VH-VL binders against UPF0128 protein PH1314. Designs and how they scored, part 17

Target 1, 225 residues: UPF0128 protein PH1314, of Pyrococcus horikoshii (o59052)
Amino acid sequence: MIKMLEGYYIIENPGVVPAERRFRMKDLKAWGYDLHLGTIEGERAYFISKTGERHEGETYIFKGKEYHVSRTQKEIPENARLLARIIIERGNPYLEVWLEEEDVKFPLTKEDPRIILKRIWEKEKLNQLLKHVRAVGLTTDFYKDNVFTQGIPLPYEEYPPKVRRVLREVKDIHRDLTGFGRFVFQYFGEVDKMHNYRLYWTLPTLHLFDIDIANEVDKVLGMLD
Short names: E, the ipSAE of ESMFold2; O, the ipSAE of OpenDDE; V2, 0.75 times the mean of E and O plus 0.25 times the DockQ between their complexes.

## First folded at step 8 (VH-VL; framework fv_zigakibart)

Design a6 (from q5 with heavy chain T104E; at its last look DockQ between E and O 0.02; V2 from the best seeds 0.00; counts 0 for: pae E 10.0 > 2, placed apart)
Fold by ESMFold2, look of step 8:
Structure a6 (fold): chain C 225 residues (1-225), chain A 120 residues (1-120), chain B 107 residues (1-107)
Amino acid sequence: as target 1 above (225 residues)
Amino acid sequence: QVQLVQSGAEVKKPGASVKVSCKASGYTFTSYYMHWVRQAPGQGLEWMGYINPSGGSTKYAQKFKGKATMTSDTSASTAYMELSSLRSDDTAVYYCARDYDLLEGYFDYWGQGTTVTVSS
Amino acid sequence: DIVMTQSPSTLSASVGDRVTITCRASQSISSWLAWYQQKPGKAPKLLISDASSLESGVPSRFSGSGSGTEFTLTISSLQPDDFATYFCQQYNSYPYTFGQGTKLEIK
């Protein structure tokens, strides 16, 4: 839905915020983890460790249980799915991650999503996300204020083509990648070859753990710089 | 399948008016601006203006202000362009053309064209 | 208003030839230019947007290039079906304007 009121351009896809999402090995690696097959207290299991911390053949104790690494996985097994969700407990967000092999679930981690997102964004040099994030919960909010001049927002029909392209990219991200989102935009014109604009962008936090989606959002946030 | 079907050819006398219709199908009519473009005999293309079918806002090229009036009927998925005070130099083919994506400024689907002939 | 000047006005070529058509803007339009093909008695057909992006279903022998004020449409190996008039169109600023057209005749 597109709404143009009071100098705002608003792009909303107000569908259901997704409860859980499937991820790839590249995403897990970007989060900073290795995936292992082995045993926990002698029983076959999948589990994670920080990248490079544990090696094939290693036996170690974690939280009172004995782990043995049989194989460090290079890919998600063909008969399995890497899944995650965001939950809120006592007002705090958590990323829960598990591997589902056929019908058996192997819990992998439950961690503050802000820590993982910051790690990803620093490693991948997603500077727009780092600079403009304001809140992380079930959704993540970005705010960018690049207004350097006095004036009122221009109507949509006066946006230059490059600015309208940004809005189309946002619409495409909501439609094709996230399914849900809210983008609020004001444009004040170009002064001294600098676009003057303000934006708020709300996206499902879970999708920002997909490194390709995170990269697209970062690119769009910087398109007018 | 996207389709734009325009009304048939018109022969008019100088001083008359003509209203050309453009019926859209195969897409959400209110999600794309509709443009009008004319082509005089043996000549190139000339952008006349657009209408936003959602809410009815319009923009006209300066030379068509006061000459052309663009409207739409969302219940019929139809855009209209009316030319007033016709002169012989208004003789042309008039096309409706759909914007690529809301308002991007280039056109991916065109009507078949409506020939308007003004003769005394 | 931005004046779009095409050259040549008429071009005769043989099947298999490489053909170029140029379009010059009277001021910079960045990359905001489209190319259209029009056959006699028919509406224009979009070929290329944003100077170089090929529209779906358009043969790969068509390509576009340029930015700023100078743009070209190239047909790498001319086919009989390519007989038509070609127009450029800028959408950088209002009013949107077209070039005067290039008629391509196949020898």
Scores: ipSAE 0.006, ipTM 0.639, lowest interface PAE 10.0, mean pLDDT 91
Fold by OpenDDE, look of step 8:
Structure a6 (fold): chain C 225 residues (1-225), chain A 120 residues (1-120), chain B 107 residues (1-107)
Amino acid sequence: as target 1 above (225 residues)
Amino acid sequence: QVQLVQSGAEVKKPGASVKVSCKASGYTFTSYYMHWVRQAPGQGLEWMGYINPSGGSTKYAQKFKGKATMTSDTSASTAYMELSSLRSDDTAVYYCARDYDLLEGYFDYWGQGTTVTVSS
Amino acid sequence: DIVMTQSPSTLSASVGDRVTITCRASQSISSWLAWYQQKPGKAPKLLISDASSLESGVPSRFSGSGSGTEFTLTISSLQPDDFATYFCQQYNSYPYTFGQGTKLEIK
């Protein structure tokens, strides 16, 4: 849905924020983890560690339990799925990650999503996301204020082609990648070859853990700079 | 506080269908999976399956595939479980139960139960 | 499916007694085991998760132990409020399965 209201251009997709999502090995790697197959207290299990922290053949104690790394996985097993969700507990968000192989669940981690997102963005040099993130919960809010000469917001009809292209990209992200989002935009014109604008962008937090989606969102946020 | 309130007792004839509701309150409905567990008279507990209220994905125990259909209405924070082709051995108390954590799989909050009686 | 077998099916005891209920899994479930208490006409109440983690509000006289295939629920000193049916539940693999229950009744 596209709406112009009181000087705001709004692109909203009221779709569903997923409770869980399937991810790829490249995503897990982007999160800064290795996936291992081995044993926990002698029982077969999948588990993770920070990238490069643990090696095949290693035995170590973690949280009072003995871990043995039989092998470090290069890919998610064909008969398994890497899954994650965002939950809110006692007012705090958590990213829960697990591996499901056939009908067995292997918990991998429960972390503050803000910490992991920051890690991803720093590693991938997603500077727009790093700079403009404001809140992280079930959804994540971005705010960008590039207003040098503030006046009355321009109507859509006066938007230059470059600005319209950005709005199309936002619409496409909502449609093709996230299935949910709210983009609120104000444009004040171009001065000295610089676009004056303000934007609010709300996206499902879980989708930002997809490294390809994160890159696309970062790109779009920087298009008017 | 978290509450799960289920619909009232049902009496059905063999071959009929019944739909039980479970209204959730006190927490974000779409953030937790809702499970269904039944208990035949004087018997133990039997896990039937779960639904993810966000998106509506479901998982059923093999025994209940084709027998039970789980749905949800996020606007009403309500989970539903429909049983079809009822038989006498479907007579039981049916519970909705909230999953504490997907990484775990145990249930911290339960509905009060709905008695379904199937008799000719 | 993983079969959970509880023993005994019925247990008679007196107030003040130490009681132990055992749950055996047909295959290893690591520590993915929960214990529930159920009173007549009521829904089950979660007592213990992860084999030995006591839930908030549950009296300290309750404890759980075990891993792999053998698990135990212990009540150190039985109180009148403890007479009920107890169930174990594994959540290692789908489908989740429960023990058949142990009815703890007054002697």
Scores: ipSAE 0.027, ipTM 0.595, lowest interface PAE 5.1, mean pLDDT 92
ESMFold2 (binder alone), look of step 8: mean pLDDT 94; pTM 0.958

## First folded at step 9 (VH-VL; framework fv_zigakibart)

Design b1 (from q6 with heavy chain T104L; at its last look DockQ between E and O 0.02; V2 from the best seeds 0.00; counts 0 for: pae E 7.4 > 2, placed apart)
Fold by ESMFold2, look of step 9:
Structure b1 (fold): chain C 225 residues (1-225), chain A 120 residues (1-120), chain B 107 residues (1-107)
Amino acid sequence: as target 1 above (225 residues)
Amino acid sequence: QVQLVQSGAEVKKPGASVKVSCKASGYTFTSYYMHWVRQAPGQGLEWMGYINPSGGSTKYAQKFKGKATMTSDTSASTAYMELSSLRSDDTAVYYCARDYDWLLGYFDYWGQGTTVTVSS
Amino acid sequence: DIVMTQSPSTLSASVGDRVTITCRASQSISSWLAWYQQKPGKAPKLLISDASSLESGVPSRFSGSGSGTEFTLTISSLQPDDFATYFCQQYNSYPYTFGQGTKLEIK
């Protein structure tokens, strides 16, 4: 939905923030993990370690339990799904990640999503996300203030075509990639070849763990630079 | 599936007025600006202006201010363009054209055109 | 107003030819230019937007290029269906303006 309200241009898709989402090996690797099949205390299991930390054939102790790596996976097993969700416990967000092989769940990790997102964004050089993130919970908020010259916000009909294209890209992200989002935008004009604008963008945190979505959001945040 | 159907040809005398209609179907009428473009016989295209159907706001090329009046009827999904004080050089085909995506400035669907002939 | 000037005004060519139509803007319009094809008695048909983005369903023999003030529409191998009049349109600034047209005729 698109509306103009008191000098603000608002693009929102009021869909439901998803409870859980399926991810690819590409995403797990971007998060900084290897996936292993092996045993925990002699019982068959899938588990993770930091990329490159553990190798096939290795046996090690972690948190008082014995792990043995039989195989490091190159892809998510065909009969399995990599799943994650964001939960809030005592006011703190957590990313819970597990592998579901047929009907069996193998917990992989439960970590602060802010730590993992920062790792992803630094590794992938997603500088707009790093610079402009303000809050991370069930949703993630970005705020960018690129106003160098004070002025009256322009109406949408007076936006340059490049600015209108950014707004279309936001609409497409909400429609095609995230299902939910809220983007609040003010445009003050171009002075000295610099666009003067302010934006606030709320997106579902879980979707930002999909590296392709994160890349697209980063590109859009920087389009007017 | 998107379709713009315009009213029929008009023959008018100088000084008269004419109102051309453009009925939209196959999409959400209020989500796309509607533009009007004219083409004199054997000549090029000339942008006249637009209307935002969701609030009725308009913009006119300077040449057509005071000459053209653009309106819409949301309940009928129909845009209108009226020309006043017709002169012989207003003879042209008049098109309605839908903006590609809300207001990007180029047009993916056009009406069939309405010929307006002004002669004595 | 931004004046859009097309060249040539008329172009005669044969089936199979490669043709190029040029559109010049009186000031920079970045890449905010569309190309349309118009057959006699018909409404224009959008071919290309943003100088080079081909509209869905338009044959790949059509291509566009350019930025700033100089733009081209190229048809790599003319087909009988391509004989028509072609217009460029800028949407960088109000009022939106069209080129005067290039009539592509059978030689």
Scores: ipSAE 0.065, ipTM 0.653, lowest interface PAE 7.4, mean pLDDT 91
Fold by OpenDDE, look of step 9:
Structure b1 (fold): chain C 225 residues (1-225), chain A 120 residues (1-120), chain B 107 residues (1-107)
Amino acid sequence: as target 1 above (225 residues)
Amino acid sequence: QVQLVQSGAEVKKPGASVKVSCKASGYTFTSYYMHWVRQAPGQGLEWMGYINPSGGSTKYAQKFKGKATMTSDTSASTAYMELSSLRSDDTAVYYCARDYDWLLGYFDYWGQGTTVTVSS
Amino acid sequence: DIVMTQSPSTLSASVGDRVTITCRASQSISSWLAWYQQKPGKAPKLLISDASSLESGVPSRFSGSGSGTEFTLTISSLQPDDFATYFCQQYNSYPYTFGQGTKLEIK
């Protein structure tokens, strides 16, 4: 058991996992939603619907409430912010999304973050994320095991240049994109032109809802394949 | 474990006011709307309104506009409901109840109830 | 306001019986109906949402059905713990309204 813990390389940035994050219209669209300004039960409100599902001028009932779409927003209003957070209740994660205009908060959705992430990753064909995700909470865990032969993990000094480049990319993601991350890596050498390795990667869940960050993480996960 | 703990029983004279508290724990207070429902003795349940702890927006049933005032203190994870100009027909058990999913409209957790008795 | 009418108001039954409670809405409420169980001196307990969705921890002997204006709560085999008052509640439109209740008592 102890032997399994030897020969690993750690890239860790103990920064802060954000409790709340601001997002862009492009992110909301990536999540598969349109943003509307209109009324809910006759009261002015922002709300969302699935992309293409609702249109300007439409009145409809959703979950027993009457919605009217006055305008479908192309951008987040200048005086507003799109915000989201992850909360854990009784061991289950929830993604809360809302629009804050001035001092008024308009709830948009509360949903299992795993459902939305899966939707995003499928749409964007982020296959590494889909395949290697293991747990989703405030942080998300990825695990990838590409060990084809049994052996002793190599020390960092014996890592080939390509592997070192991957580690640099991970470090850069932690530094420039997520501000937090834990990457644990074991490398067992190259066999038949295939890199043998094992990795654990923990990242803030909220940042994975940024489509640009998600793409970068997916890219790095596939670099040694 | 989600818990809603309400303040104790109240006995008031007609014309007085009463403020009932509902302390929430075991979940993120600002993530769920809090509703108030009353039940007169031997009667059914009556929806009074709700408050969104995140921002403090409220909605009241027409019958309770001007009668009930709903507020919240996020730092204390507590919702309050104040009844003014009490009458004998305000005698009831008052419940705070958490909305199942922010504002779906049915209630998964309830306080234990606060009995308010109005008598001369 | 939407009026919710339950029937019967009182129901006497024995352990092991199959019982059905009906809730009628004065207008269509789609499937936006919840069922609650209330015991004396206690707060209501959510049993079913969206007309037929059984809540976690609720015994499978409870079931709900219906849409529009007619809804039913069924207990397939009554247990001693099931004697209580049951309420339906619509959340189709404001104000939310409850049925007057059905008291299920021992025969």
Scores: ipSAE 0.277, ipTM 0.743, lowest interface PAE 2.2, mean pLDDT 93
ESMFold2 (binder alone), look of step 9: mean pLDDT 94; pTM 0.955

Design b2 (from q6 with heavy chain D101E; at its last look DockQ between E and O 0.04; V2 from the best seeds 0.00; counts 0 for: pae E 17.0 > 2, placed apart)
Fold by ESMFold2, look of step 9:
Structure b2 (fold): chain C 225 residues (1-225), chain A 120 residues (1-120), chain B 107 residues (1-107)
Amino acid sequence: as target 1 above (225 residues)
Amino acid sequence: QVQLVQSGAEVKKPGASVKVSCKASGYTFTSYYMHWVRQAPGQGLEWMGYINPSGGSTKYAQKFKGKATMTSDTSASTAYMELSSLRSDDTAVYYCARDYEWLTGYFDYWGQGTTVTVSS
Amino acid sequence: DIVMTQSPSTLSASVGDRVTITCRASQSISSWLAWYQQKPGKAPKLLISDASSLESGVPSRFSGSGSGTEFTLTISSLQPDDFATYFCQQYNSYPYTFGQGTKLEIK
């Protein structure tokens, strides 16, 4: 939905997102992990390690348990799905990740999503996300204040085409990629070839673990720079 | 599904006026600006101006200020463009065209056109 | 007003040919240019926006490029359905203006 209220332009999609989301090996690698098949205390399991930390044939102790790496996976196994969800426990967000093979779940990690997102964004040089993130929970909030001079808020009819393109890109992201989002935008004009604007953008945290979606959001956040 | 249906052809004498209608269907009429574009016989396209159906604000190309008047009727989902003091060089096909997305400045749906012929 | 100049005014080509149509703006319009196709007796149809973005349902043989003052529309392999007149349009500044058109004739 698009609303224009009191000098603000609001793009909102109140859609429902899945409780969990399927991810690709590309995403797991971007998060900084290798996927292994092997054993934990002698029982067949899938598990992860940091990229490059453990190798095929290696046996090691982690948190009091013996791990053996039989095979480092190049792809998500044909009969499996990589899945994740965001949960809140004792007021803190966690990313739970597991591999589901033929209805059997193999837990992979449960970790603070802020740590993983920071790792992804640093590695991929998603500088707009790094600079402008303000909160991470079930949703992630971005705030960008690019007002360099005091100005009069412009109505949409006076937005330059490039600014209107940003709003179209946001609408497309909400519709095609995330299913939910809220974007609040205020534009004051261009002074000394610099756009003066303020924005607030709320997106579902789980979708930001898809590296392609994260790239699109970073691109849009920087379009007026 | 989105459709713009314009009123029929008009033959007018110099000095008369004409009001062309453009009835919209298949979308929320007040969410998109409506533009008017003309095409004289055998010639190119000229942007005339727009109306915002939400609230009625307008903008006209300088050439058409005082010549064209753009209005809308939200209850009928219809935009109107009126030409006054017609001259023979106002003979053209007049199109309504929907802005792609609120007000971007380019047009994804067009009416079929209304031929206005001005002759004595 | 920004003057949009198209070339050529008329282009004759055969099915399967690669054709290009150029549009030059009298001053920079960044990337704020659209291309339309118009068949005889019909309204224009949007093909490309923002210089290079294809409208949904437009065949991939159509492409656009350019920025600033120089823009091109390319049809990579001409089909019989592509016989039409093509117009560029800038929306960088009011008043919006169109090129004079390029008529594409099939030999």
Scores: ipSAE 0.000, ipTM 0.472, lowest interface PAE 17.0, mean pLDDT 89
Fold by OpenDDE, look of step 9:
Structure b2 (fold): chain C 225 residues (1-225), chain A 120 residues (1-120), chain B 107 residues (1-107)
Amino acid sequence: as target 1 above (225 residues)
Amino acid sequence: QVQLVQSGAEVKKPGASVKVSCKASGYTFTSYYMHWVRQAPGQGLEWMGYINPSGGSTKYAQKFKGKATMTSDTSASTAYMELSSLRSDDTAVYYCARDYEWLTGYFDYWGQGTTVTVSS
Amino acid sequence: DIVMTQSPSTLSASVGDRVTITCRASQSISSWLAWYQQKPGKAPKLLISDASSLESGVPSRFSGSGSGTEFTLTISSLQPDDFATYFCQQYNSYPYTFGQGTKLEIK
C-alpha cells in the first residue's frame, strides 16, 4: 500500500454518476433481449425476452401471467424511451430496465447487472473487461496488474509516447463518454518491448451497458498489451 | 418536430476562415450529440467529429484536427463549426447531424447543409 | 480507419425491379451499420440502422442484412421515388466512415 503512494498518475473526473440513463435498441440487443409489443393479461404492454426465445403471434405464460407477442420491435418506438438504473439493495446491485411511452412506464426487467455485463462482454469478446473487473455497483472497478519487474514507478515525465496516448484516451473517455471516472496509473518502464504497469479504473456502471462505451474502455485497457 | 437549420452559403478566399451555424429546435439541445459531416462535390460523405452540447466536449477525426473547431451555445440551441486556413479542397457541403440517441453513431436528423466554396 | 466499400458504384434499374447494394467493411464492424438515402441537393436520410433495423416511416420494401464485414441493402420492388444515391456508414469505431455511395438511376 505504501508503494502505491509513490509515482502514480491520476486521471480523475468527479462528474456525476447518473441515476438513470437512456439506452438504444442496439444496447438492448447487446444485452441479449428482444423487445416486444403485445399484451400482458390482455392489457397492452411492452416486454422483453431473450433473443430469439419468443416470436410474433406467440402466446405464452410467464410467471403466472399470459403474454401475447403482437410485434417484435426493430427499434424503440419514436414516442418511447428505453431507460435503466442501478440500485443497491441490501448490498447487492440490480439493473432495472423499463420503457417509457408517453406517460406510461413499462417495466422490462430487474436483474443482477453482473450477469448481463458478463453476457455482453462474452458476446462482444471484451476480454479486458472480463478479466479485470473487480466489483460492480453504482460504479464498476477495474484492476489490471501487469507488473513483472519490481521497481519504483516512473514519474510522468518519463512516460513513453504510447503510455501518454493511453492517458489521453482515458481523459477522453471521462470527458466525452462517462462524465465520471477515476483512473490511477503506475508505470514501471518497458522491458523486452513489454510495458510494465498497474492501473485502477472506476467508471459508472450504467455507462458500461452502452456497448460503444464498453468497447472503448476495453480497447484502452488493452492498449499497452 | 426536430429541425436543424444551418447558415447560408459561404464563399471564401484561401487562407480565410468560415464559421457555420446549426440552429436546433424541436428537442432538448443538450441531450444529443451534434455531429458534422462534409461532402465534397460529387463525392461521398466524410465524418468530421462531434460535440456534446452538454459540457462542450468534442471529438475530431484526425484529418480535421486543427482544421475544424466545434462549439455550441446552449442558450441559443446552436452548434457552430469553424474552419480555418481554408483551402480549395475544403470546398464542400457541410452538414450538421443529430446523433440518434446517446452517442449512437448514426444520424437521424440533418441540417439542410451549408455550401462552403473556397476559390482564389 | 475502417474502409467501407460499396458495390456497385452505379446501378441502373427499372421500376419494379429487385435491387441489392452491397457494403463491405475492411474489418468487422459487427452490426453497427447504417444506410442512408440521398437525393440531389438534399441531406442524407436515414433508412436503416444496426444493419437491419428499418427506421420509422421508411417503406417496407427496404431491408438490410449482414454482419461482420458484408452487408446488403435490398429494395424488393423499386419505386420511382427510390432513385437516389445510397450510402452505408459504420459506427463501430472512430472515425466513423461512409461508403463511397451507390447511385441508383433509372434504366
Scores: ipSAE 0.000, ipTM 0.484, lowest interface PAE 12.9, mean pLDDT 92
ESMFold2 (binder alone), look of step 9: mean pLDDT 94; pTM 0.957

